# Designs tried in a protein design chat: VHH binders against o75319. Part 165

Target 1, 181 residues: o75319
Amino acid sequence: GNHIPERWKDYLPVGQRMPGTRFIAFKVPLQKSFEKKLAPEECFSPLDLFNKIREQNEELGLIIDLTYTQRYYKPEDLPETVPYLKIFTVGHQVPDDETIFKFKHAVNGFLKENKDNDKLIGVHCTHGLNRTGYLICRYLIDVEGVRPDDAIELFNRCRGHCLERQNYIEDLQNGPIRKNW
Below, E stands for the ipSAE of ESMFold2; O stands for the ipSAE of OpenDDE; V2 stands for 0.75 times the mean of E and O plus 0.25 times the DockQ between their complexes.

## First folded at step 12 (VHH)

Design L46 (framework vhh_4orz_3; at its last look DockQ between E and O 0.39; V2 from the best seeds 0.43)
Fold by ESMFold2, look of step 13:
Structure L46 (fold): chain B 181 residues (1-181), chain A 119 residues (1-119)
Amino acid sequence: as target 1 above (181 residues)
Amino acid sequence: EVQLVESGGGLVQAGGSLRLFCAASGFTFDEYSMAWLRQAPGKRREWVALITSGGETDYADSVKDRFTISRDNAKNTVSLQMNSLKPEDTAIYFCARQDWDYPEGFDYWGQGTQVTVSS
């Protein structure tokens, strides 16, 4: 089975660009095989993602997929002009330093290669909330020097849903200072 | 406090049947996917069956057409009907709750119930 992830229908498909950053967060798009189980207004395919980004007058330059599975869609379902990166991110626990480093490295590489445009980094996990919010906020805190509470507030407002996983919130607010190398 | 308590295991002859039960408490049961996993002696824990909050089911290939997962949201229970049992089905069976936010994994499971199938 192509079961719809629990609560997936309850989340806005795509958030708003986070001002002062290159990030936009969204829930996982679902390939055509899932659509038998969705009403037309519930569908959110890879194509729908790009249409919704275009409707916001934005453009994606990279998609970072944080899910620990390959069943939701294939990279071939995305426009060939948009780079795709999978970073397998274990849930429940705060992502480990290796995962955080891979995310920072990918974001820094994107910013260097895209310094002359305004394209966005799209980040998603399954719901585009906890793993996604954690890694975006971790980047903003560690690399951009944003205060933890300010990063969290910005993410929550722009995603349209609040971070819910308490151990992630606690680590962002009170966790150890991390190096970026 | 989330709790999952399995029951119904035992010794059965090959070709026989057993029904396992899982009593769930401490959470909003009808909003979660539930699963059965099993662990045979010396083996890693493996997924057996899943039932979503909406009642959709999925099964490991090794148990398709022999096992049936079901749920009773009024009683907060998950059941696994196991028919045509084989010696290869011998394992400790665990009831587990899928983490809705990390559906690739399970965030709670019980202590398990032993199923032993004699050849």
Scores: ipSAE 0.613, ipTM 0.820, lowest interface PAE 1.5, mean pLDDT 93
Fold by ESMFold2-Fast, scan of step 12:
Structure L46 (fold): chain B 181 residues (1-181), chain A 119 residues (1-119)
Amino acid sequence: as target 1 above (181 residues)
Amino acid sequence: EVQLVESGGGLVQAGGSLRLFCAASGFTFDEYSMAWLRQAPGKRREWVALITSGGETDYADSVKDRFTISRDNAKNTVSLQMNSLKPEDTAIYFCARQDWDYPEGFDYWGQGTQVTVSS
């Protein structure tokens, strides 16, 4: 349906680039059919996403969509020059090893193919918070050797909102390193 | 603890009506979307109806114009009015809370209430 996700309006549309990385996190863009339920200042379409990224003097090179739905926007709503990758990620529970592997593989592939530019990997779930923050932090911890608390702090600061799911935070801080990249 | 308790199921003849109730406790009810799902003999659950915190409703095509979902935030209750019932509506009906962070799924479910529609 065209109903707005619960709490979607409570979160900033787009965070800041995470310094020292190619990551930027944001909440799910909503196609024009949702705009009848939003005030003009609340709108955040795929076009609005790219405008806000450009306002930060950044450029997207990849969008990774972690939502387990296609109802919010279509890949066709994105510029043809920006690759779109769907990784259907089950929320509530900590993402499984297969999902973590897919995410790491996509990030590693992008970085290898984009050594000659500074384009960003945009990552979102519904709120750009828990699934998004978990997978970005998991990548930084497992692949780049960042300390868990530092990864979480960096994500929270740059997203402008703190990870809220305690089971995700606990896994990042105390869980095993997944060597699946 | 979160609890969802369904009631109102029973046996009814085709063309009849039933009203299902779900009593919710253990959370801030008015902040969550609530749903009804059903499972017919043969074990696959399917979504039937949803009501958002703001009162917006959505329905599966199979029940549109026959079923009405509503909520009473003062009583922490969600209900499903089922009209023009068909034998194909025979199922166990479950009340569910939508996960706010993962709205594609449901994080809490009731035990279910049996609805049987005879032809």
Scores: ipSAE 0.777, ipTM 0.889, lowest interface PAE 0.7, mean pLDDT 94
Fold by OpenDDE, second read of step 13:
Structure L46 (fold): chain B 181 residues (1-181), chain A 119 residues (1-119)
Amino acid sequence: as target 1 above (181 residues)
Amino acid sequence: EVQLVESGGGLVQAGGSLRLFCAASGFTFDEYSMAWLRQAPGKRREWVALITSGGETDYADSVKDRFTISRDNAKNTVSLQMNSLKPEDTAIYFCARQDWDYPEGFDYWGQGTQVTVSS
């Protein structure tokens, strides 16, 4: 069925662009079939996502979906002009090297192809927080050389919520750098 | 530490009733959807019933109108009332916490309780 993700209502739908980056994080948008289980003010659809991004005077150039399930929305619910990438990422666990590499590769590819614009990389998991925050921070740390605490602080501030899982935080702060190739 | 402990299983004749209980601990119970799963010998584990944090319920077709899932947030318990039991309902029944970020949609389940329905 169309069960609302746990604690989904507790998080802001969309964060802010991370200054100095092309990243923006948001919680998973839900397709129309979920609306019957939500109050109108709680609804957050793919359409709502794009409206909220526009309200920030931004434009999405890529969506990276980190959710492990495909039940929340369909790629067809997105504009054809915005590429969609699915990276199945198990919750609660630190992403493996393959997942990290896939994410980095996607981001680098996007940046290479979008040097002439300022479109954003939209990243989301279920809540757009833990998996999302980890992979964004991992990229900033490993690829851009940002200090772990600075990356985490930047993400938390822009998302409007703090990374919650200690294993993610610990890995970012003290874990090894992951290879970029 | 998340813990789920099932109870209430046993032997019952076809057409009989059982009520299963699950005691949950180690997490904020009222924020999670809970479910019952079952696994018969030689068969795959299957979803039986689910109750959301908001109290909405869903059932597998095989148990609709016979089983009722409920929860008590004050006691951190989930229950499964099983009526009109059939031999094909024989299985180990598991209480599970829903998390769609995991395979099969659940991240924790208990050790299970045996339900045997005799013909």
Scores: ipSAE 0.391, ipTM 0.722, lowest interface PAE 1.2, mean pLDDT 94
ESMFold2 (binder alone), look of step 13: mean pLDDT 85; pTM 0.852
OpenDDE, look of step 13: ipSAE 0.271; ipTM 0.632

Design L47 (framework vhh_4orz_3; at its last look DockQ between E and O 0.29; V2 from the best seeds 0.39)
Fold by ESMFold2-Fast, scan of step 12:
Structure L47 (fold): chain B 181 residues (1-181), chain A 119 residues (1-119)
Amino acid sequence: as target 1 above (181 residues)
Amino acid sequence: EVQLVESGGGLVQAGGSLRLFCAASGFTFDDFSMAWLRQAPGKRREWVALITSGGETDYADSVKDRFTISRDNAKNTVSLQMNSLKPEDTAIYFCARQDWDYPEGFDYWGQGTQVTVSS
């Protein structure tokens, strides 16, 4: 359907690059069919996403879409030059190990292939908040050895909004490191 | 604490009408999209209708122009008016609250109310 997701307007479209990483988080872009329901200043299409990234003097090299739907936009709405990866991520509950490992594999592969540039990995769920923040923080903690509280603070500051799901925060702070299983 | 309680189900002949009600409690009703889903015998649960916090509605193709979802925020109630009922509409109908953060899913459900449409 073309209804706007609840609270979607409450969140900034795009955060800032997370310093020391290749991550940038944003809320889901909405294809042109949604624009009738939005004021001009509320519009955030796939094209608007790339314009806002460019305005920060950044360039996307990969988009990871964590939503469990394709109703918001289609991969075809993105520039053909930017790889798109769909990881169907169930919300509410903490993402499962299979989802975590798919995310880690995609990030590691991108970083290996993009050692000679500074292109970013763009990550989004519906609001670019809980699923997005969890997986980015999980990667920083498990792969890069960042302290959980530091990862969470960095994400919150750069996204401009704090992770809200207590079960996600608890798992990041006190849960096991996901290596391989 | 969150509770959703359906009512209004029953037996009706093809071509007839039923109105389902869902009484919600334990949360700020006005802030959430509410939905109706159904599960027919031997089939998977399917989404039927959604109403947003702002009153915008959406419907599955199978029920468009026959069903109308509405809400009464003063009474914390969501309703489904079902017209021109078909045997294929026979199912248990569930009221559900959409997860705001994961709007692809629903975080709370009622017990369901049975709708049976005879030929």
Scores: ipSAE 0.765, ipTM 0.888, lowest interface PAE 0.7, mean pLDDT 94
Fold by OpenDDE, look of step 13:
Structure L47 (fold): chain B 181 residues (1-181), chain A 119 residues (1-119)
Amino acid sequence: as target 1 above (181 residues)
Amino acid sequence: EVQLVESGGGLVQAGGSLRLFCAASGFTFDDFSMAWLRQAPGKRREWVALITSGGETDYADSVKDRFTISRDNAKNTVSLQMNSLKPEDTAIYFCARQDWDYPEGFDYWGQGTQVTVSS
């Protein structure tokens, strides 16, 4: 089905680049079939995503899709020049160690291969907030050594919305560092 | 722990009415859209009715104008009023929490309640 995700309209389509990082978070773009259910100003397609990124004078180098479905858009809707990575991530619960590792591995691989440019890692779940924010913050904390509160604040500020799930926040603040291998 | 418990099912004659209830617990009820699904013998589970957190409703064509979905956020319940029932409505009816991030569009549903409509 082409149902609009719950509360999807309530979130800003695209955040800002996180200073000191190559991360940018956004909500899930919706393929053309969803447009009939949206007002023109509410539409946010894969094409719109790239337009908005360009408006920020940025360029996407990787898209990490954390949604647990494939109904929203197709990888074929993206430019061939931008790699697409799917990490099926269940919502509402703290991602497991495997998911965290997959995310870290993907990010590290990208950074290793893209040292010569400043392309961004675009990360999204449904709303581009909770799962997205957790994994980005988890990376910053575990890999970059950022203080949990600083990571959370940075993400919230740049996304334009705050992490909502207390279990995610608590895990980030008080949970153990996850292995990077 | 998310729990959905259906009730109100039974045997009715064609043209009759039933009202199904679902009691929800373990999550912030008013933040979620809720739905009724049904599964007839030998058939796939199908969507019947949906009610958003804001109270907007949608129905499958097969039940439109006959079924009414409603919710009570104070009681954490969702209901399905079924009128003009037909034998084709015979199925197990499930209360479900909507999450379109899941392949089926729902992440939790109850054990279901049997609705049987006789000719």
Scores: ipSAE 0.274, ipTM 0.641, lowest interface PAE 1.6, mean pLDDT 94
Fold by ESMFold2, look of step 13:
Structure L47 (fold): chain B 181 residues (1-181), chain A 119 residues (1-119)
Amino acid sequence: as target 1 above (181 residues)
Amino acid sequence: EVQLVESGGGLVQAGGSLRLFCAASGFTFDDFSMAWLRQAPGKRREWVALITSGGETDYADSVKDRFTISRDNAKNTVSLQMNSLKPEDTAIYFCARQDWDYPEGFDYWGQGTQVTVSS
């Protein structure tokens, strides 16, 4: 069904652009069918997402959806001018190398195609925190050479919530060097 | 330590009824969505029913209007009332907890309880 995901209301809808990067993280937007179960101030639709990005004087050039479901909204609920990519990302476990590769490939492709603008990559899972934070930090560590603790701190500060899932944090801090291909 | 313990399984004739129970411990039960899944011999595990922390329910099409999931937060239990049972309902039934951050999946499972429906 269209029940509200557990704890979804507890998270800020949209974070801030991560300085020195093209990333912005947010929780999953919920299509209008969910609004019966939300107070007006709790609503966060695909339209609300774009309004909030606009309020920050930013523009989305890509949305990467990490959820392992399509029940929250349809890609058709997004402006047709914004590319959308689904990467089915299993939670509770550290994302596997194939998932990490898909994310890196998508980010690298975006950066090449958008080198002459300042559009952002929006990334979300359900809460916009653990899977989202892991993959963004994994990219920053492996591709940009950022120290693990610096990547985590930057993400936490800009998302407005700290990464919660301990096995993700431990893998980012102590995990092996990963392929960038 | 999170524990989920199922009970109430058994042998029942087609058209009969059975009620399963799941006792939960080791976590704040009323904060989590809970589910029943089942696995028939040689088949993959399939989702049966879910009940949210707020009491909303959802069911697989194959069991709609025959099965009812419920929860008792005071007793930390989830129940599955199964009516009009069919031989194809024969399976091991598992109680599961929805992952706190990955609602598409489940992070803890019980040992399962066998339900056998004879024709």
Scores: ipSAE 0.575, ipTM 0.793, lowest interface PAE 1.6, mean pLDDT 93
ESMFold2 (binder alone), look of step 13: mean pLDDT 85; pTM 0.854
OpenDDE, second read of step 13: ipSAE 0.234; ipTM 0.610

Design L48 (framework vhh_4orz_3; at its last look DockQ between E and O 0.01; V2 from the best seeds 0.00; counts 0 for: pae E 20.3 > 2, placed apart)
Fold by ESMFold2, look of step 13:
Structure L48 (fold): chain B 181 residues (1-181), chain A 119 residues (1-119)
Amino acid sequence: as target 1 above (181 residues)
Amino acid sequence: EVQLVESGGGLVQAGGSLRLFCAASGFTFDDYSMAWLRQAPGKRREWVALITSGGETDYADSVKDRFTISRDNAKNTVSLQMNSLKPEDTAIYFCARQDWDYPEGYDYWGQGTQVTVSS
């Protein structure tokens, strides 16, 4: 079905670029079939995503889709020049090491190929918060050496909403460092 | 004691092929992701290829479609098949064990095997 995800309307569509990084987080864009259940001001389509990024004077160079479903929008709704990567990420548990590795690998590949520009990696799950925040913070902690509390604060501030899941927060703060890829 | 021992390096003409091997011992090989890295003269060590414990593979762009990493869990070996070799591939090649607890991602390294590609 075309159910609007629970509480999806309550979250800011797109965050701000995280300073010192190439990341920007957003909630899942919804294709037109979902708009029947949305007021015009509530709509956030793939086109709206790119318009909002442009309004920030930024440009996406990669979209990483962390949802465990394919119903929200089609990759064909994205500009052909923007690579799209799906990493199926279960939303009810701390991502496993294989998922974390895939994410780190994708980010590292992007940074190598885009070292001569300032394009951003757009990351989303359903709400652009818990799974998205976890993997971005895990990358910053493990690969960039950022302190857990600093990574979490940066993500929360730039997303405009705080990470909510305590198991994610505790794993970031107190769990094993997974700096390897 | 963890040991990683590379072999199979040597001199090869540009366009040729070599196959590197890494014999692993002293740990539960099946539980670990393994990688090949290389260091050319005067350069920093760079990642070449990775194979996860589950068998998924990935490659640096410079070697994609020319190199193939594989593993044999029955023999505790990692292999790197290198085809269409270029002079730029000349380096010492290292086998490494991935460990998420290490800052750079690898906790054990082999001593390396020299690959030299002549034009």
Scores: ipSAE 0.000, ipTM 0.080, lowest interface PAE 20.3, mean pLDDT 86
Fold by OpenDDE, look of step 13:
Structure L48 (fold): chain B 181 residues (1-181), chain A 119 residues (1-119)
Amino acid sequence: as target 1 above (181 residues)
Amino acid sequence: EVQLVESGGGLVQAGGSLRLFCAASGFTFDDYSMAWLRQAPGKRREWVALITSGGETDYADSVKDRFTISRDNAKNTVSLQMNSLKPEDTAIYFCARQDWDYPEGYDYWGQGTQVTVSS
């Protein structure tokens, strides 16, 4: 059946805005069909996502979905006013250059078009942690010139969970800068 | 509910051919990549072939140029044409839906179909 992702319940639904950036990370919201398998307090739907963002006095301007499945929720579950971008990203391995470029391009495009507001770029994978954290940090490092350790620390602090995968951390700390074009 | 049902397995002599079928239901079939895996006795399940939602195909080196994976989105089926079969191809063959958010890269499997290749 439609199973709840492993360990999904262990992660905070939504992180905090990363200071000095437009990024906010969250775990994947689950459509209504998953609710029957969850306690009420465990539920986190697309609607809940937006409510939680509002509670932080923020507004989403873009959602980047890094999951490699369509089973969690539908783009139609999101407000039409918030663009949705799918970047299929394989788990567990360091994203390839194409994936990194797609992410950077999307972020840069958003920032270019949204200079007149303070809307956030919401990024999520399944848990909103490893793939999400890597790509956000990769962007900060490669595009914004942030020190790797600073980027990682900032993400971890704001997400409320630390990057778990050593290959991601190692690549961020010691890997080459990826092309921005 | 997602269901995958394999068919077409059987006994065949070395050098022979079989065509396996997988009938899918319970999801938007054309949105997903589908795969064939196999498990021989005493061995781990191994990937055999993949076909993406866009129709791109990939194969394990051991079956490349002998096996062909295809899909029919109108019928919600994925097929595996197996030619030039070898005894080492003997295994239970599984149809699987790809999902990289799962540890093995797949979230659903069929019950499998037995393929036996005799010398």
Scores: ipSAE 0.027, ipTM 0.389, lowest interface PAE 3.9, mean pLDDT 93
Fold by ESMFold2-Fast, scan of step 12:
Structure L48 (fold): chain B 181 residues (1-181), chain A 119 residues (1-119)
Amino acid sequence: as target 1 above (181 residues)
Amino acid sequence: EVQLVESGGGLVQAGGSLRLFCAASGFTFDDYSMAWLRQAPGKRREWVALITSGGETDYADSVKDRFTISRDNAKNTVSLQMNSLKPEDTAIYFCARQDWDYPEGYDYWGQGTQVTVSS
């Protein structure tokens, strides 16, 4: 399936690094087969992702792909030097505890192994918005003790787009802390 | 409330044609990708075809060149033209709305319409 996902063109390709963290969020890169359906200025390939990160004077050390599909790009489309982790994340509903713990484990492992550098954890779903924003904010709240509204505001500001799923926002603000990791 | 209602199913002989319709209400139809999925007896539900808000189409390999998905935004309908039908196309056909933010899933479904292909 080479159709462009709904509203994908409406979102900024890459946000900015979230200050005080190692996170950067972006929308899903699209492999070359999608480019026939895009104007040159709309293209956002895996290569374009790395070029945009470098333009911000940042470097990726891990990509976490939250999409529940492999149709958009293949891991081999990424530089071999950057680890890729797939966490199949069901959207619409708030991510389940298993998914939350997988995300936390991946982030904690990366941070432990990258104490001597400043490389970033790149996180994306289809739009780099709701699943991405939820899991990053959930990590900041549960692990780093950030206040929910501050985590959400930080994500929204740095992504350049606001979380849109009300059930995700409500869970972040009022839901239980997921302590097991 | 979002509602999707399928019609056009029936019994047809192998090599024949059917056109399925899906009437949508309760949402801004023009903003969503719409899909057809099918479920044969004893099998898992499989995706058949999709049409985006912009009119881009996509098809499962099993139905390419035989089925055509289209939409009429003025009437809030999506349709599936099925040609050169085979017995293995026998299934309940479901109209579904794709979740825009989670395009791997569908957030609303019709009740389905039965298609039976004989011989």
Scores: ipSAE 0.781, ipTM 0.887, lowest interface PAE 0.7, mean pLDDT 94
ESMFold2 (binder alone), look of step 13: mean pLDDT 87; pTM 0.868
OpenDDE, second read of step 13: ipSAE 0.026; ipTM 0.426

